# VH-VL binders against Laminin subunit gamma-3 (Lamc3), part 1

Scores and structures below are computed, not measured.

Target 1, 177 residues: Laminin subunit gamma-3 (Lamc3), of Mus musculus (Mouse) (q9r0b6r508to684)
Amino acid sequence: HIRSDFRHGAGGWQIRSMGVSKRPLQWSQSGLLLGLRGGEELSAPKKFLGDQRLSYGQPVILTLQVPPGGSPPPIQLRLEGAGLALSLRPSSLPSPQDTRQPRRVQLQFLLQETSEEAESPLPTFHFQRLLSNLTALSIWTSGQGPGHSGQVLLCEVQLTSAWPQRELAPPASWVET
Structure headers, positions and changes below count from the first letter of each chain, unless a header shows other numbers; Kabat numbers aren't used for antibody chains.
F, E and O stand for the ipSAE by ESMFold2-Fast, ESMFold2 and OpenDDE, each averaged over both directions (binder to target, target to binder). V2 = 0.75 x the mean of E and O + 0.25 x the DockQ between their complexes.
[cut] stands for letters that were removed.
Atom coordinates printed by the task and the answers are left out, and those that the model quotes come from them; centres of patches stay.

## First folded at step 4 (VH-VL)

Design q02 (from p05 with heavy chain I103F; framework fv_ponezumab)
Fold by ESMFold2-Fast, scan of step 4:
Structure q02 (fold): chain C 177 residues (1-177), chain A 123 residues (1-123), chain B 112 residues (1-112)
Amino acid sequence: as target 1 above (177 residues)
Amino acid sequence: QVQLVQSGAEVKKPGASVKVSCKASGYTFTDYYIHWVRQAPGQGLEWMGRINPNSGGTKYAPRLQDRVTMTRDTSTSTVYMELSSLRSEDTAVYYCAREDYDFLTGYYGMDVWGQGTTVTVSS
Amino acid sequence: DVVMTQSPLSLPVTLGQPASISCKSSQSLVYSDGNTYLNWFQQRPGQSPRRLIYEVSNRDSGVPDRFSGSGSGTDFTLKISRVEAEDVGVYYCMQGTHWPYTFGQGTRLEIK
């Protein structure tokens, strides 16, 4: 699996925006402050990009740390690749929780085509083409409430891959010394 | 659900060492600093130091830095505080406490506290 | 070290009346991020301390709204608008702006 746990800093994640000066990320040892302004997105480092076809149908898992009295903001995952773009919503919403304590919340995004893409002639192939050359993987927050949304930390991002069906390395007999 | 549970009372002779444990549950152990604070009988609170359970990094109060050692075991979600060369004035209740959110190097303070461990130093 | 000075050290209050505790720091508690890391704790007899207020004026989860914090720079106040019997205990201010972290001496709130 490909993972960012933010133990030693931002790990190559950055805030991107159009027409605005680049903002520094705020980091604590618990994670990245997920306080995005209008038009901003949190963009993944190169290790999450490239050929990610083995992740088709698998989840991207985001772990958030939410303060007491807060709630996770509405989050969307945006994918770009091969001239295509798609925004994904969480595959399920977290259960109602006791908001009086700090808490960890996991959001799961399945890497598969949406029902809107079903009207395309080859929707599965279109999505697989996007995953074959992923050029951006970004986190958006669709609602910026005052107060607690600015205190939510992104603590982990995991991109899941399916196990290979066949051996990745050729037999020793095929490799010269 | 978030809890810090400390080890039981200790009685020690002057010159001995004591090691107090603090077991965390109900949250991700490595995400929060743990502080140690003590309170002598009838006195106020004194900050002793803190540990980062993720890195093992510590900061100790200058008055105690030559005698105190803080460690953690991530497999058991437990923090330890060891105080050496005990004196009668080390008689106190010792608390562990979880640090709230850290933005940069600033700290919001301690939101969850253990029940305390009484350490008595007497001859 | 930053010295935190509380007054009064002993505070007798009649049930239902307001109470006020002062906390003064020997230097500014404004951190370089613009935040002020001043906390208030309550310790009821025989119990562990409990955080009431963080960052000057923010009530912790589960803390009744009769508790309020205010102040800036070096001068801070904890107010209880209507004292109840369960409020008996010792109250401490604490600064987290400067290392090492330091507590005030404590204020003992007593009924009557």
Scores: ipSAE 0.000, ipTM 0.436, lowest interface PAE 21.3, mean pLDDT 78

Design q03 (from p05 with heavy chain L104F; framework fv_ponezumab)
Fold by ESMFold2-Fast, scan of step 4:
Structure q03 (fold): chain C 177 residues (1-177), chain A 123 residues (1-123), chain B 112 residues (1-112)
Amino acid sequence: as target 1 above (177 residues)
Amino acid sequence: QVQLVQSGAEVKKPGASVKVSCKASGYTFTDYYIHWVRQAPGQGLEWMGRINPNSGGTKYAPRLQDRVTMTRDTSTSTVYMELSSLRSEDTAVYYCAREDYDIFTGYYGMDVWGQGTTVTVSS
Amino acid sequence: DVVMTQSPLSLPVTLGQPASISCKSSQSLVYSDGNTYLNWFQQRPGQSPRRLIYEVSNRDSGVPDRFSGSGSGTDFTLKISRVEAEDVGVYYCMQGTHWPYTFGQGTRLEIK
């Protein structure tokens, strides 16, 4: 799998607005402070990009650390590749948790055209085409929620592969042609 | 030519169910959402829900979700909307409409509409 | 639910004069993809609705250039530069950003 755990810094992740780097990330020993403003996205380093067809049908997993009384903002995963763009919602919400204590929350984003929201689904071959040349993978928030989400930390991002089951999309020549 | 053709007018008694059909032609049926929108006499438009013809997945308006069911038949390129426990206030023209979109640029709302099906609920 | 408020509800206009319809949303209509999913529809008497404008300002195919849309965030406007007799009908704004999709209450354009 491809992974960022932020133990030694931001690991090449960048805040971008309209494709331009906007401001420095805030990092701590516990993770990367997830404080995105409207129009900002947190963009993945190159190790998450390129041919990611082995990840078709597999989750991208975000691990967050949420402070007592806090709530994570609504999060989407934005994918761009082969001239296509798609935003994914988490495949499931985390179970309700005791908010009186700091807690870790995992969000899973299936790399599939399975979402029922109008803006999410693509025909299967278009989605596989997008994954064949991934040029951006970004974390996006839909704006500030009802309460201010202070001090939510992104502790890990994992892109899962179907390897070793050798789940390959059609050969690159079929996708590009 | 892209076209949506709906079934004919229905008259129902209170408490009955009605099932309206919407047959698509001129495009790939499974590539576009179909929405249902109704309009009571002299009133505005009310969104009821939509169906993904590829997956059969649905989203319904909250005030109708316990009474409305949307289905499709991909072999006939037809979407159905069934409304149960009919009341006089369900008297309306019911429209199906296609969601316009482009995979590179986004989703643009309802570009092609059916002719409408009048449903009258009377005792 | 997002409330869409149109004004005026009744719009009497002299032929050849401009007309303007306001649409305000209770929440921002900017979606997480940066797009604003606001549409305008025209419904002529006895007809199905017809889309005039999508994504705030984009004119649908076959819609005359006298129709224009503008706005951002929560405040949107449909303008008709020179009203013609065929423009009589009810105009609706509609948001597709938030579930459930919602329409404004409609503006009836009448020739005076």
Scores: ipSAE 0.000, ipTM 0.461, lowest interface PAE 17.5, mean pLDDT 79

Design q04 (from p05 with heavy chain L104W; framework fv_ponezumab)
Fold by ESMFold2-Fast, scan of step 4:
Structure q04 (fold): chain C 177 residues (1-177), chain A 123 residues (1-123), chain B 112 residues (1-112)
Amino acid sequence: as target 1 above (177 residues)
Amino acid sequence: QVQLVQSGAEVKKPGASVKVSCKASGYTFTDYYIHWVRQAPGQGLEWMGRINPNSGGTKYAPRLQDRVTMTRDTSTSTVYMELSSLRSEDTAVYYCAREDYDIWTGYYGMDVWGQGTTVTVSS
Amino acid sequence: DVVMTQSPLSLPVTLGQPASISCKSSQSLVYSDGNTYLNWFQQRPGQSPRRLIYEVSNRDSGVPDRFSGSGSGTDFTLKISRVEAEDVGVYYCMQGTHWPYTFGQGTRLEIK
């Protein structure tokens, strides 16, 4: 799997903006501050891009750290590739939270085109085409009003690949097909 | 204040179709799923389907899939539910209800409901 | 479809006394992510349903702390620690784990 754990900095992640220059990321003890403004996305480094067809149907897992009294922002994952774009919402709800304590939350985003989980669902063929040449994988927040907590940290992003067992060329002695 | 306001009561003959509207206000219309749930007289609640107002994508209950159509108009923040080939068993109060598709609020159910629209199917 | 079975269907309760409603599902409501998508709704006479509890035990905003939800897997309970007059109505459980969403038959709470 492909992973960013932010232990030593931003790891190549950048705020992507419509402006002529990018805004610097705030990094704090193993996490990136998710303080995105309107029109901004947190954009993944090259290791998450390119041919990601082996990740079809597999999760992107985000780990967040939420401070006491804070709440996580609404998060969506945006994918661009082969002239196509799609936004995904998380496939699971976070565990019940005790807001009095700092807490760690995981979100999963399934890389598939289902209408229930996708903003702009695509036929499987087009989604596979998008994944064949992924040019952007970005984290953004949907319609959040003023007063939202800005102290939520992104601690880890993991892109899961399907186990490549079937792609191996086994020795003749192993073949049972 | 978040509110869903539905169209008025309808009386229809068997075989007709009915189109019920649900107008949203007080929030960003495209950020929340809208569900339709009906309740026959003296009976419990039955889920009919839901629409994503952003994409227009829909998911219908299997028993109603061939007769129900859900649409939306983003310019008026309104969701529509049309049920065709009406039968006496379709006599019910029809509710629209908002669900936050954004899991960060911790809501995976219908948090705001319309007032209901009574549809009576009689010969 | 997942069948949701509530008991009792009729629940007469004395004011100030506790009340308890059971909800059982024909299949586990634990989703593959480990979360359980079980909601409780209240419907007062002549009114639209109102959500009380989401994800088994989480109280919705504005819901009094005398309401609590518990359970796991296929067995769930809604408890009212001390019934008030305004609690009269029908209570429904609902599952959001399996498509299509399904509701229980409802439990009618009345003051005796």
Scores: ipSAE 0.000, ipTM 0.470, lowest interface PAE 15.6, mean pLDDT 79

Design q05 (from p05 with heavy chain L104Y; framework fv_ponezumab)
Fold by ESMFold2-Fast, scan of step 4:
Structure q05 (fold): chain C 177 residues (1-177), chain A 123 residues (1-123), chain B 112 residues (1-112)
Amino acid sequence: as target 1 above (177 residues)
Amino acid sequence: QVQLVQSGAEVKKPGASVKVSCKASGYTFTDYYIHWVRQAPGQGLEWMGRINPNSGGTKYAPRLQDRVTMTRDTSTSTVYMELSSLRSEDTAVYYCAREDYDIYTGYYGMDVWGQGTTVTVSS
Amino acid sequence: DVVMTQSPLSLPVTLGQPASISCKSSQSLVYSDGNTYLNWFQQRPGQSPRRLIYEVSNRDSGVPDRFSGSGSGTDFTLKISRVEAEDVGVYYCMQGTHWPYTFGQGTRLEIK
């Protein structure tokens, strides 16, 4: 799977806004400060882009560090590829039945076009076309205002692949003949 | 502005079903649970259940579980509450309400309420 | 089901005087996450309920500071330091710790 853990810097992530000069990201060894303003998106580096069809039906996982008494704004994951675009919501909401969450919170976004997470669902064929040449993957907030997320840290982003890299492991049925 | 707008008053006969709607606006519909609470004339508040608008998952009050169904339509940001096998005791004002929560610190109950829908069950 | 018991059920108060409402739960409202999911609501005549207090003691946005909540475990109190005319209505406590959520019977605050 593809991963950014921000241990050694912003890892190529950038704040992007429409036609406006970029703001520098605030980074620490604890994570990337998720302080997005109106019209800004946090855009993934090249390693998350390209042919990601093996991630169809798999989650993108964001790990956030939320301060005591704080909450993140509503977060969306925006995907662009093959001239198409789609915004996804987290696949689940926390439940009162859950045991107290640790200081770190994980949000999962399923890469499926027919799920409730899709704000504007695409037909399956079109969604797979989008994943075949992913040109942008970005984190965006649609919520209550730009300052709302100022104290939340992004600690990790993981893009999950369904297929193991064959070069890294022998085949399951390997027999030397 | 965040608001919940409910459908109009209903008059039903015993044994019928009623379906009340609750349309959300001013926030991300799928990010907040919606609860249904009713109030019989001159009486207190009774929790009926809640729905997760993202997943469609529901939790109902046990005494109502066999008669109540909650659904949503994400394209219209609307939650529905259907109550079947109506009895005179179901005469009440029915409210929808949004669940306030913080994913780190917990759930704070209902912060935004609809205006209420009066349902009258009479012969 | 968790039973929420309020007292008094009728509370006549002179304008400008303090008022106090008790709420007792049949079980501890401390959830396994350490949070206490006890809320207070106000319902003015002909209006929808309005949340005043969440998680025992936190005032909702726009709620005057004359309203305060306190308590722990099974015993909770809502206090109004100086009752105003607009405070007339019914006050409900509600627990969100145990499913199903349950409300108290309500306390009707009346001006005498």
Scores: ipSAE 0.000, ipTM 0.454, lowest interface PAE 18.5, mean pLDDT 78

Design q06 (from p05 with heavy chain E99Y; framework fv_ponezumab)
Fold by ESMFold2-Fast, scan of step 4:
Structure q06 (fold): chain C 177 residues (1-177), chain A 123 residues (1-123), chain B 112 residues (1-112)
Amino acid sequence: as target 1 above (177 residues)
Amino acid sequence: QVQLVQSGAEVKKPGASVKVSCKASGYTFTDYYIHWVRQAPGQGLEWMGRINPNSGGTKYAPRLQDRVTMTRDTSTSTVYMELSSLRSEDTAVYYCARYDYDILTGYYGMDVWGQGTTVTVSS
Amino acid sequence: DVVMTQSPLSLPVTLGQPASISCKSSQSLVYSDGNTYLNWFQQRPGQSPRRLIYEVSNRDSGVPDRFSGSGSGTDFTLKISRVEAEDVGVYYCMQGTHWPYTFGQGTRLEIK
C-alpha cells in the first residue's frame, strides 16, 4: 500500500488551482486542514503516481477527522493520466452523527471506470491506460465553503494494491452438458 | 463579535417550569455545540447538558435527564433550555456556552459564554 | 462521574506574590487521541466564567503570561506568578475527557 499519514509534515501534498501550486497548507501532527476554496484541489506527491494498474478495482481510502456533530464535505477524487481525466465520488457518504467529541470517518473511492461512483465512465482499456501512467491524483470538494461544518482534517490517504485479479470462471452454461 | 446573549431573570414557584434562551451571533450557529452550565448561589459550576444546533440532538447530565429539555431555532440562531418541576435547589444562574473545536489539534472545549440568567425558585 | 478535587478552596494572597491551585481527577484525563481535556476557568465577581487555559497548558488569547498551567494524567496545577488585584475571583478546573463533563469545586482567590 502507498500511504500518507502526515505525522512528519505535509509529505509533498500541495494545494493547486488550475494546475498551479497555490497557498500553503495548514498542518499539524494529526493531519492537513482540508479547507479548499473554489477551484482548489489537494494534489498527491509522486509516490501515488506512475503505474498504478495493481490498484484497479481497489479503493483509495481517505481518513478524515470531523468536528463534533459534523459530517465530511462532499469530497471527490480526481485522476489524470495518458491525457484522460476522471472524477470519482465516494462509495457511500457517512451520515452526521451526534457525538460530543470529534470522530474519524473513512471515505472509499473505488478505482474503476464503470460504477455508480464514477462521474464520467471510461472504457476499460482507456482507464487501464490512465492507471498505467497516473500523472495526477487530487482531492477536491464540490459543495461546502471553507470555515463551515464541512471543514475537516485529512488524517491519512491510502492507495490500496491487491494481488492480481483472478480470472473469472466461465459461465455455468459453458461447463459440462 | 462572537457572542451569546441570554434572556432575563425569572422568578418561579416550586413545581413550575422555566425556559431560558441563548441567542448566538457573529458565527455560523449550526457549526458549534451549545452547552448549559448552572451555578447555585455561593456554589460551583454544574454541567447540565448540550445541544447540537445542526441536528437538534441532545445529551443531558444523568441527574437532570428527566427534567431538562434543550431545543433550538435555527432561523433565529437561538438555543433554549427548559427545566421542569422546579425546586428551591434549582435557584441558580444558568449559563450557555459555545463548544469550540480546534480542527488542527483535534482539541475542543467551551470558549464563549453567555452573560447568565438568574432563576429564583421561591414559594 | 469523574470527580475533580481542587485545593485549596480558599486562597488568600498578598499582591505581587505567587499563587498555586491544585486540581486532581479521580481518573486519567488522557483521551485515546493523546489529548488531555483539562481546562481552567476564571470567574470574577458578578461575571461569567472565562477560559484561561485549555488542554492543560495552553493560554487563551488575551490571557496574561503570568498565568500558566501544567500537569499530566490526574494531577494538574494552575500557577499565577505575580497576583494582581484583577485576579480576584474563583478558579475552576474542568474535565472534558469523560462524559458527563465535571468541574472542580472552585478555589476562591482573595487579596490579604
Scores: ipSAE 0.014, ipTM 0.568, lowest interface PAE 7.6, mean pLDDT 82

Design q08 (from p05 with heavy chain N54Y; framework fv_ponezumab)
Fold by ESMFold2-Fast, scan of step 4:
Order: C-alpha cells, then structure tokens, then sequence
Structure q08 (fold): chain C 177 residues (1-177), chain A 123 residues (1-123), chain B 112 residues (1-112)
C-alpha cells in the first residue's frame, strides 16, 4: 500500500490554490491541519501518482481526527490523469458523535467510476486510462460546513492496491523464465 | 470579541419550570460545547451538563438528568437550559460556559463564561 | 463521580505573603491521551468564574506569574507567591477527565 502517516511532517503534501502560490501547511505530531478554503486543494506527493491500475476498485482511506462534537467537512477526492478528471465522494459519511474528547474517523473513497460515488461518471475504459497515468490526486472540500470543519487533522492517507494474486498478472510474453 | 450573554433573573414557585438562555457571539457557535454550571448562594460550583451545538447532543449530570433539558437554536446562536419541577434547593446563579479546545494543542476546559442568571425558587 | 477535595476551605493571608491551596481527587485524572485535565478557577466577589490554570500547570493568558499550578495523578496545588488585594475571592479546582465534570468545594482567600 502507498501511505502518508505524517509522523515526520507534511510528507510532500501541498496546499494548492488554483494556480496561485502555495499556502503553508500547519502540522503537528497528531496530523496535518486540513482546514481548506473554497478554492484550495491538498495535493498528494509523487508516490501516489503514476500507474495506479492495481488500485482499481480499491479504497483510498483517509484517517481524520475530529474535535469533540465535530464532523469532517464534505471532503471529495479529485483524480486527474490522461487528460481526464473525476471527483469521488466517500462511500459513507461518519455521523457526528457527542464525545468528550477528539475522535478518529475514516473516510473511504472507492477508486471506481460508479455514479453513486462519482461526481462526473466515466466509462470504465476511460477510468482505467486515467489510473494508468495518474497526474494528480487531491483532497478538497465542496463547502465549509459548521461543526468544527476548520479543526480537522488529516492523520493518514492510504492508497490501497490489489494483492499480486489478482487477475492483473502480465501476459506470458512479459514473464521471464 | 467572544461573549456569552445570558437572560435576566427569574423568580419561580416550587413545581414550576425555568428556561435560561445563553447567546454566543464572536466565534463559530457550532464549534464549541456549551456547559451549564450552577452555584447556590454561598455554595460551590455544580456542573449540570453540556450541549454540542452542532448535533444538539447532550450529556447531563446524573442527579439532574430527569429534570434538565438543554437545547440550542443555531439560527440565533443561542443555547437554552430548562429545569423543571423546581425546588427551593434549585435557587442558584446559573452560568453557561464555553469549552475550550484547540485540536493542535489539546487545551480542554471552560474558558469563556456568561455573566450568570439568578433563579430564585420561593413560595 | 470523582470527588474533588480542597484544603483549606478558608485561607486568611497577610498581603505580600504566599498562599497555597491543595486539591485531591478520588481517582487519577490522567486521561487516555496522556493529558491531565485539572483546571483552577478564580471567582472574585460578584463575578463569574475566571480560568487561571489549565492542564495542571499552564497559566491562562493575562494571569499574573505569581500564580502557579503543580501536581500529578490525584494531588494538585495552586500557589500564589505574593498575595495582592485583588486576589480576594474563592478558588476552585475542577476535573475534566471523568464524566460528570466535578469541582472542589472552593477555598475562600481573605486578607487578614
């Protein structure tokens, strides 16, 4: 799996503001302050990019820390590759819970073209083409909601890959003796 | 500036109910818990409960759970505390207070308090 | 419920002298996150409580450095190095580690 756990800093993640200069990230040992404004997105480092076809149908998992009484903002995952773009919504949203201390929650984004989770659905062929050369993977919010939307830490990002036993083994012509 | 402004003094008969308001300003209302704490004349502080203004979720002190109700109105940034079946021992100053939490540093405690509302229960 | 016990309950002190207030909890106040949620509040006559100290020993903004908090586990102390006339009031410890939150019974600081 490809992973950022932010134990040693921002790990190459950067805030981008639609082609203008980057805003500095706030980091602590607990995680990366996610607090994105409307035009901003948090862009993944190179290790999440390139040929990600082994991740087709697998989740991207965001682990977030939300304050007491908080809920994550409406987060979307934006993928770009091969001249195509797609925004994905989480498979399910955590409900706000009434806790005395901050809590960890996970958001899962299935890397597939399904309309229930895709803002702009793509035919399977086009989505596979996008994943064959991923040029951007970004986290953004579709709005600034109440309930501690500005006080959320990104603790981990995991891009899940299918195991080698899956039916993506190369043809015999590519296999060495 | 961050402020909590409470409603005015109340005089009630035993068995009545009282509803005290606490209006927040100067910060994002839904981002902080609001606690209610009371103080009987010449006595110490007693925690009554708290409300999450985002969800409306509440937690009450066990001894008051059957009589206290906390609600909020997000359109007016106001929290309410209603205490029913009033007895003379409910005579107190009632305070609302914001719970301080910073997600990066982990501060936790009541940092901003309302001015207090005196509730007198007498026959 | 966690019982918070303060001593003394009445503390007459001469101006310029030190004052010390003890607070004991019936169980440990160390939370699972490693933090100890023990706060100290000051209530001057006719006023709302004001937070002085959070997390055992951290002074709130605007609180004079003559106030200090210390302790661990179940035993905590608030010290005033040199009492001034404006320090008159009641001091409360409060725990936020266990639900429900609980306060000590209060210590009344008076100038003698």
Amino acid sequence: as target 1 above (177 residues)
Amino acid sequence: QVQLVQSGAEVKKPGASVKVSCKASGYTFTDYYIHWVRQAPGQGLEWMGRINPYSGGTKYAPRLQDRVTMTRDTSTSTVYMELSSLRSEDTAVYYCAREDYDILTGYYGMDVWGQGTTVTVSS
Amino acid sequence: DVVMTQSPLSLPVTLGQPASISCKSSQSLVYSDGNTYLNWFQQRPGQSPRRLIYEVSNRDSGVPDRFSGSGSGTDFTLKISRVEAEDVGVYYCMQGTHWPYTFGQGTRLEIK
Scores: ipSAE 0.015, ipTM 0.568, lowest interface PAE 7.1, mean pLDDT 82

Design q09 (from p05 with heavy chain N54W; framework fv_ponezumab)
Fold by ESMFold2-Fast, scan of step 4:
Structure q09 (fold): chain C 177 residues (1-177), chain A 123 residues (1-123), chain B 112 residues (1-112)
Amino acid sequence: as target 1 above (177 residues)
Amino acid sequence: QVQLVQSGAEVKKPGASVKVSCKASGYTFTDYYIHWVRQAPGQGLEWMGRINPWSGGTKYAPRLQDRVTMTRDTSTSTVYMELSSLRSEDTAVYYCAREDYDILTGYYGMDVWGQGTTVTVSS
Amino acid sequence: DVVMTQSPLSLPVTLGQPASISCKSSQSLVYSDGNTYLNWFQQRPGQSPRRLIYEVSNRDSGVPDRFSGSGSGTDFTLKISRVEAEDVGVYYCMQGTHWPYTFGQGTRLEIK
């Protein structure tokens, strides 16, 4: 799997702006502060890009830390590749909970096309083509308003991969290297 | 200046209810938890519960959960603590206190305290 | 509930001498975020409590540097390097790691 855990800093993630100047990332040992303004996206480093066809049908998993009594803002995942683009919504939503301490939640974004999951749905062949040369993977939010604190940490991002797309049997062990 | 100002002393009969107020000023009311802590005469501090002024969400000490209600009014920046079915053992000074949680640096504990409200329960 | 045990309960100290208060918790106070939510409060006679130390060893603004906190896991200490007359009062440790929050029973510091 391809993973960013932010133990040693931002790990190459950057805030990109389409209409507003770039802002520095705020970081702690627990993760990145995910405070995005209109037109801003949090963009993945190169290790998440390129040929990601092994991730077709697998989730991108975001682990977030929300403040006591808080919940994550509406988060979407944007993918671009091979001249194509789409946005995905989470496959599952966290239940709101009022706790005395911060809470960790996970959002899963399944990398396949459905009318419910993709805001800009693509035929299967086009989705697989997009994943064959991924040029951008970004996190953005669409919601603002009362109860949307915006004070959440991005603690981990995982791009999940299936077994290699070959007819050959996999190695006896994946730990040896 | 950051300040928490509490309502005045109360004298109640056993079985009655008391409602204590705590008015905040000098900061963004919804950014900080408010805790209630009481202290019986000559005794130590006992945590009663807390409220999130943004959501209205509450967490109460298990021993008091069936008798304590905490609410807030964002228009007046005021938190209320109501304790029902009063007993002589509830005679105490009741404090409200502010606690900050910074998502980047963690909890800081209760940094600003009200002046206290004396509640006396007697027949 | 997490039990917080302070010792000594009564601490007579000569002016200008050091004082030390121990606080032990029945469970580790390290939270899943790696932080230890142990605070120290001072209550002078007739006054509200005042926070001296947060997160084990961080001194509040305006708290003299003669106050210091240390410890880890379940064992914590508050030290006053040179006791002054205004230090008279009751000192409490408090944990914010586990729900419900709990206080130690308090240590009364008196001048002898």
Scores: ipSAE 0.014, ipTM 0.529, lowest interface PAE 8.2, mean pLDDT 81

Design q10 (from p05 with heavy chain N52Y; framework fv_ponezumab)
Fold by ESMFold2-Fast, scan of step 4:
Structure q10 (fold): chain C 177 residues (1-177), chain A 123 residues (1-123), chain B 112 residues (1-112)
Amino acid sequence: as target 1 above (177 residues)
Amino acid sequence: QVQLVQSGAEVKKPGASVKVSCKASGYTFTDYYIHWVRQAPGQGLEWMGRIYPNSGGTKYAPRLQDRVTMTRDTSTSTVYMELSSLRSEDTAVYYCAREDYDILTGYYGMDVWGQGTTVTVSS
Amino acid sequence: DVVMTQSPLSLPVTLGQPASISCKSSQSLVYSDGNTYLNWFQQRPGQSPRRLIYEVSNRDSGVPDRFSGSGSGTDFTLKISRVEAEDVGVYYCMQGTHWPYTFGQGTRLEIK
């Protein structure tokens, strides 16, 4: 798997905005403050890009630290590759809980077409084509405000990959004649 | 500047209820817990409970949970603490206090306190 | 409930001399996140409490360097390196690790 755990800094993640200069990320040893302004995206480093076809049908997992009583703001992943672009929403949302302490939650984004589109093979081809040369993977949100209840800490990003099936080694008893 | 301003002193008879208000200003009201702490004359501090203004969720001290109710009005940035079935031992100064929170570092406890509301229960 | 025990309950000190207050908890105050939620408050006569120290040893903004907190687990100390007249009041420790929050009984600092 490809992971960013932010133990040693931002790990190459950057805030990007069209026509605006990059601004610095706020970081702690526990993660990145996911405080995006209008038009801003948090862009993945190079290790998440390129040929990611082994990730088809697998999740991208975000681990977030949310404030007490809070839930993550609406978060979406934007993927670009091979001249294609798409946005994904989480497969499910965790319920808010009224707790004294911040808590960690996970959001999963499945890298595959919706169940509605699965009846046609065309969306599968488009998704696999996009993953054949991924040029951008970005996190963005439409509901995050400047207040503490809207702020979350991004603690981990995992791009899950299916392991290629390895050929079985020939039996040890096989000998050349 | 961050401030919590409480309602004025109250004198109540045993068995009555009292409702104390705490108005917040200078910060995002819905992002911080508000705690209620009381202090009987010449005595120490006693935690009564807390409310999270964003959700309205509450947690009360077990010995007071049958008598205390905390609510909020987000339109006026005000928290209320109502204590019912008043007894003479409820005579105290009642404080509201904001719980400090920094998402990068966690919780640090109560950083800003109201001026206090004196409640006297007398026959 | 976690019991917080302070000693001494009365602390007469001479101006300019150091003062030390002990706070002991009936249970460890280390939370599952590794943090210790112990706070120290000062209450001057007729005033609301004011937080001096959060998470064992961190001074609040505006709190003089003469105040310091230390300790771990169940044993904590608040020290004043050089007591000033304005330091008269009652000092309370408070735990936020276990629900419900509990305070120590208070230590009254008096100038001799």
Scores: ipSAE 0.012, ipTM 0.549, lowest interface PAE 9.2, mean pLDDT 82

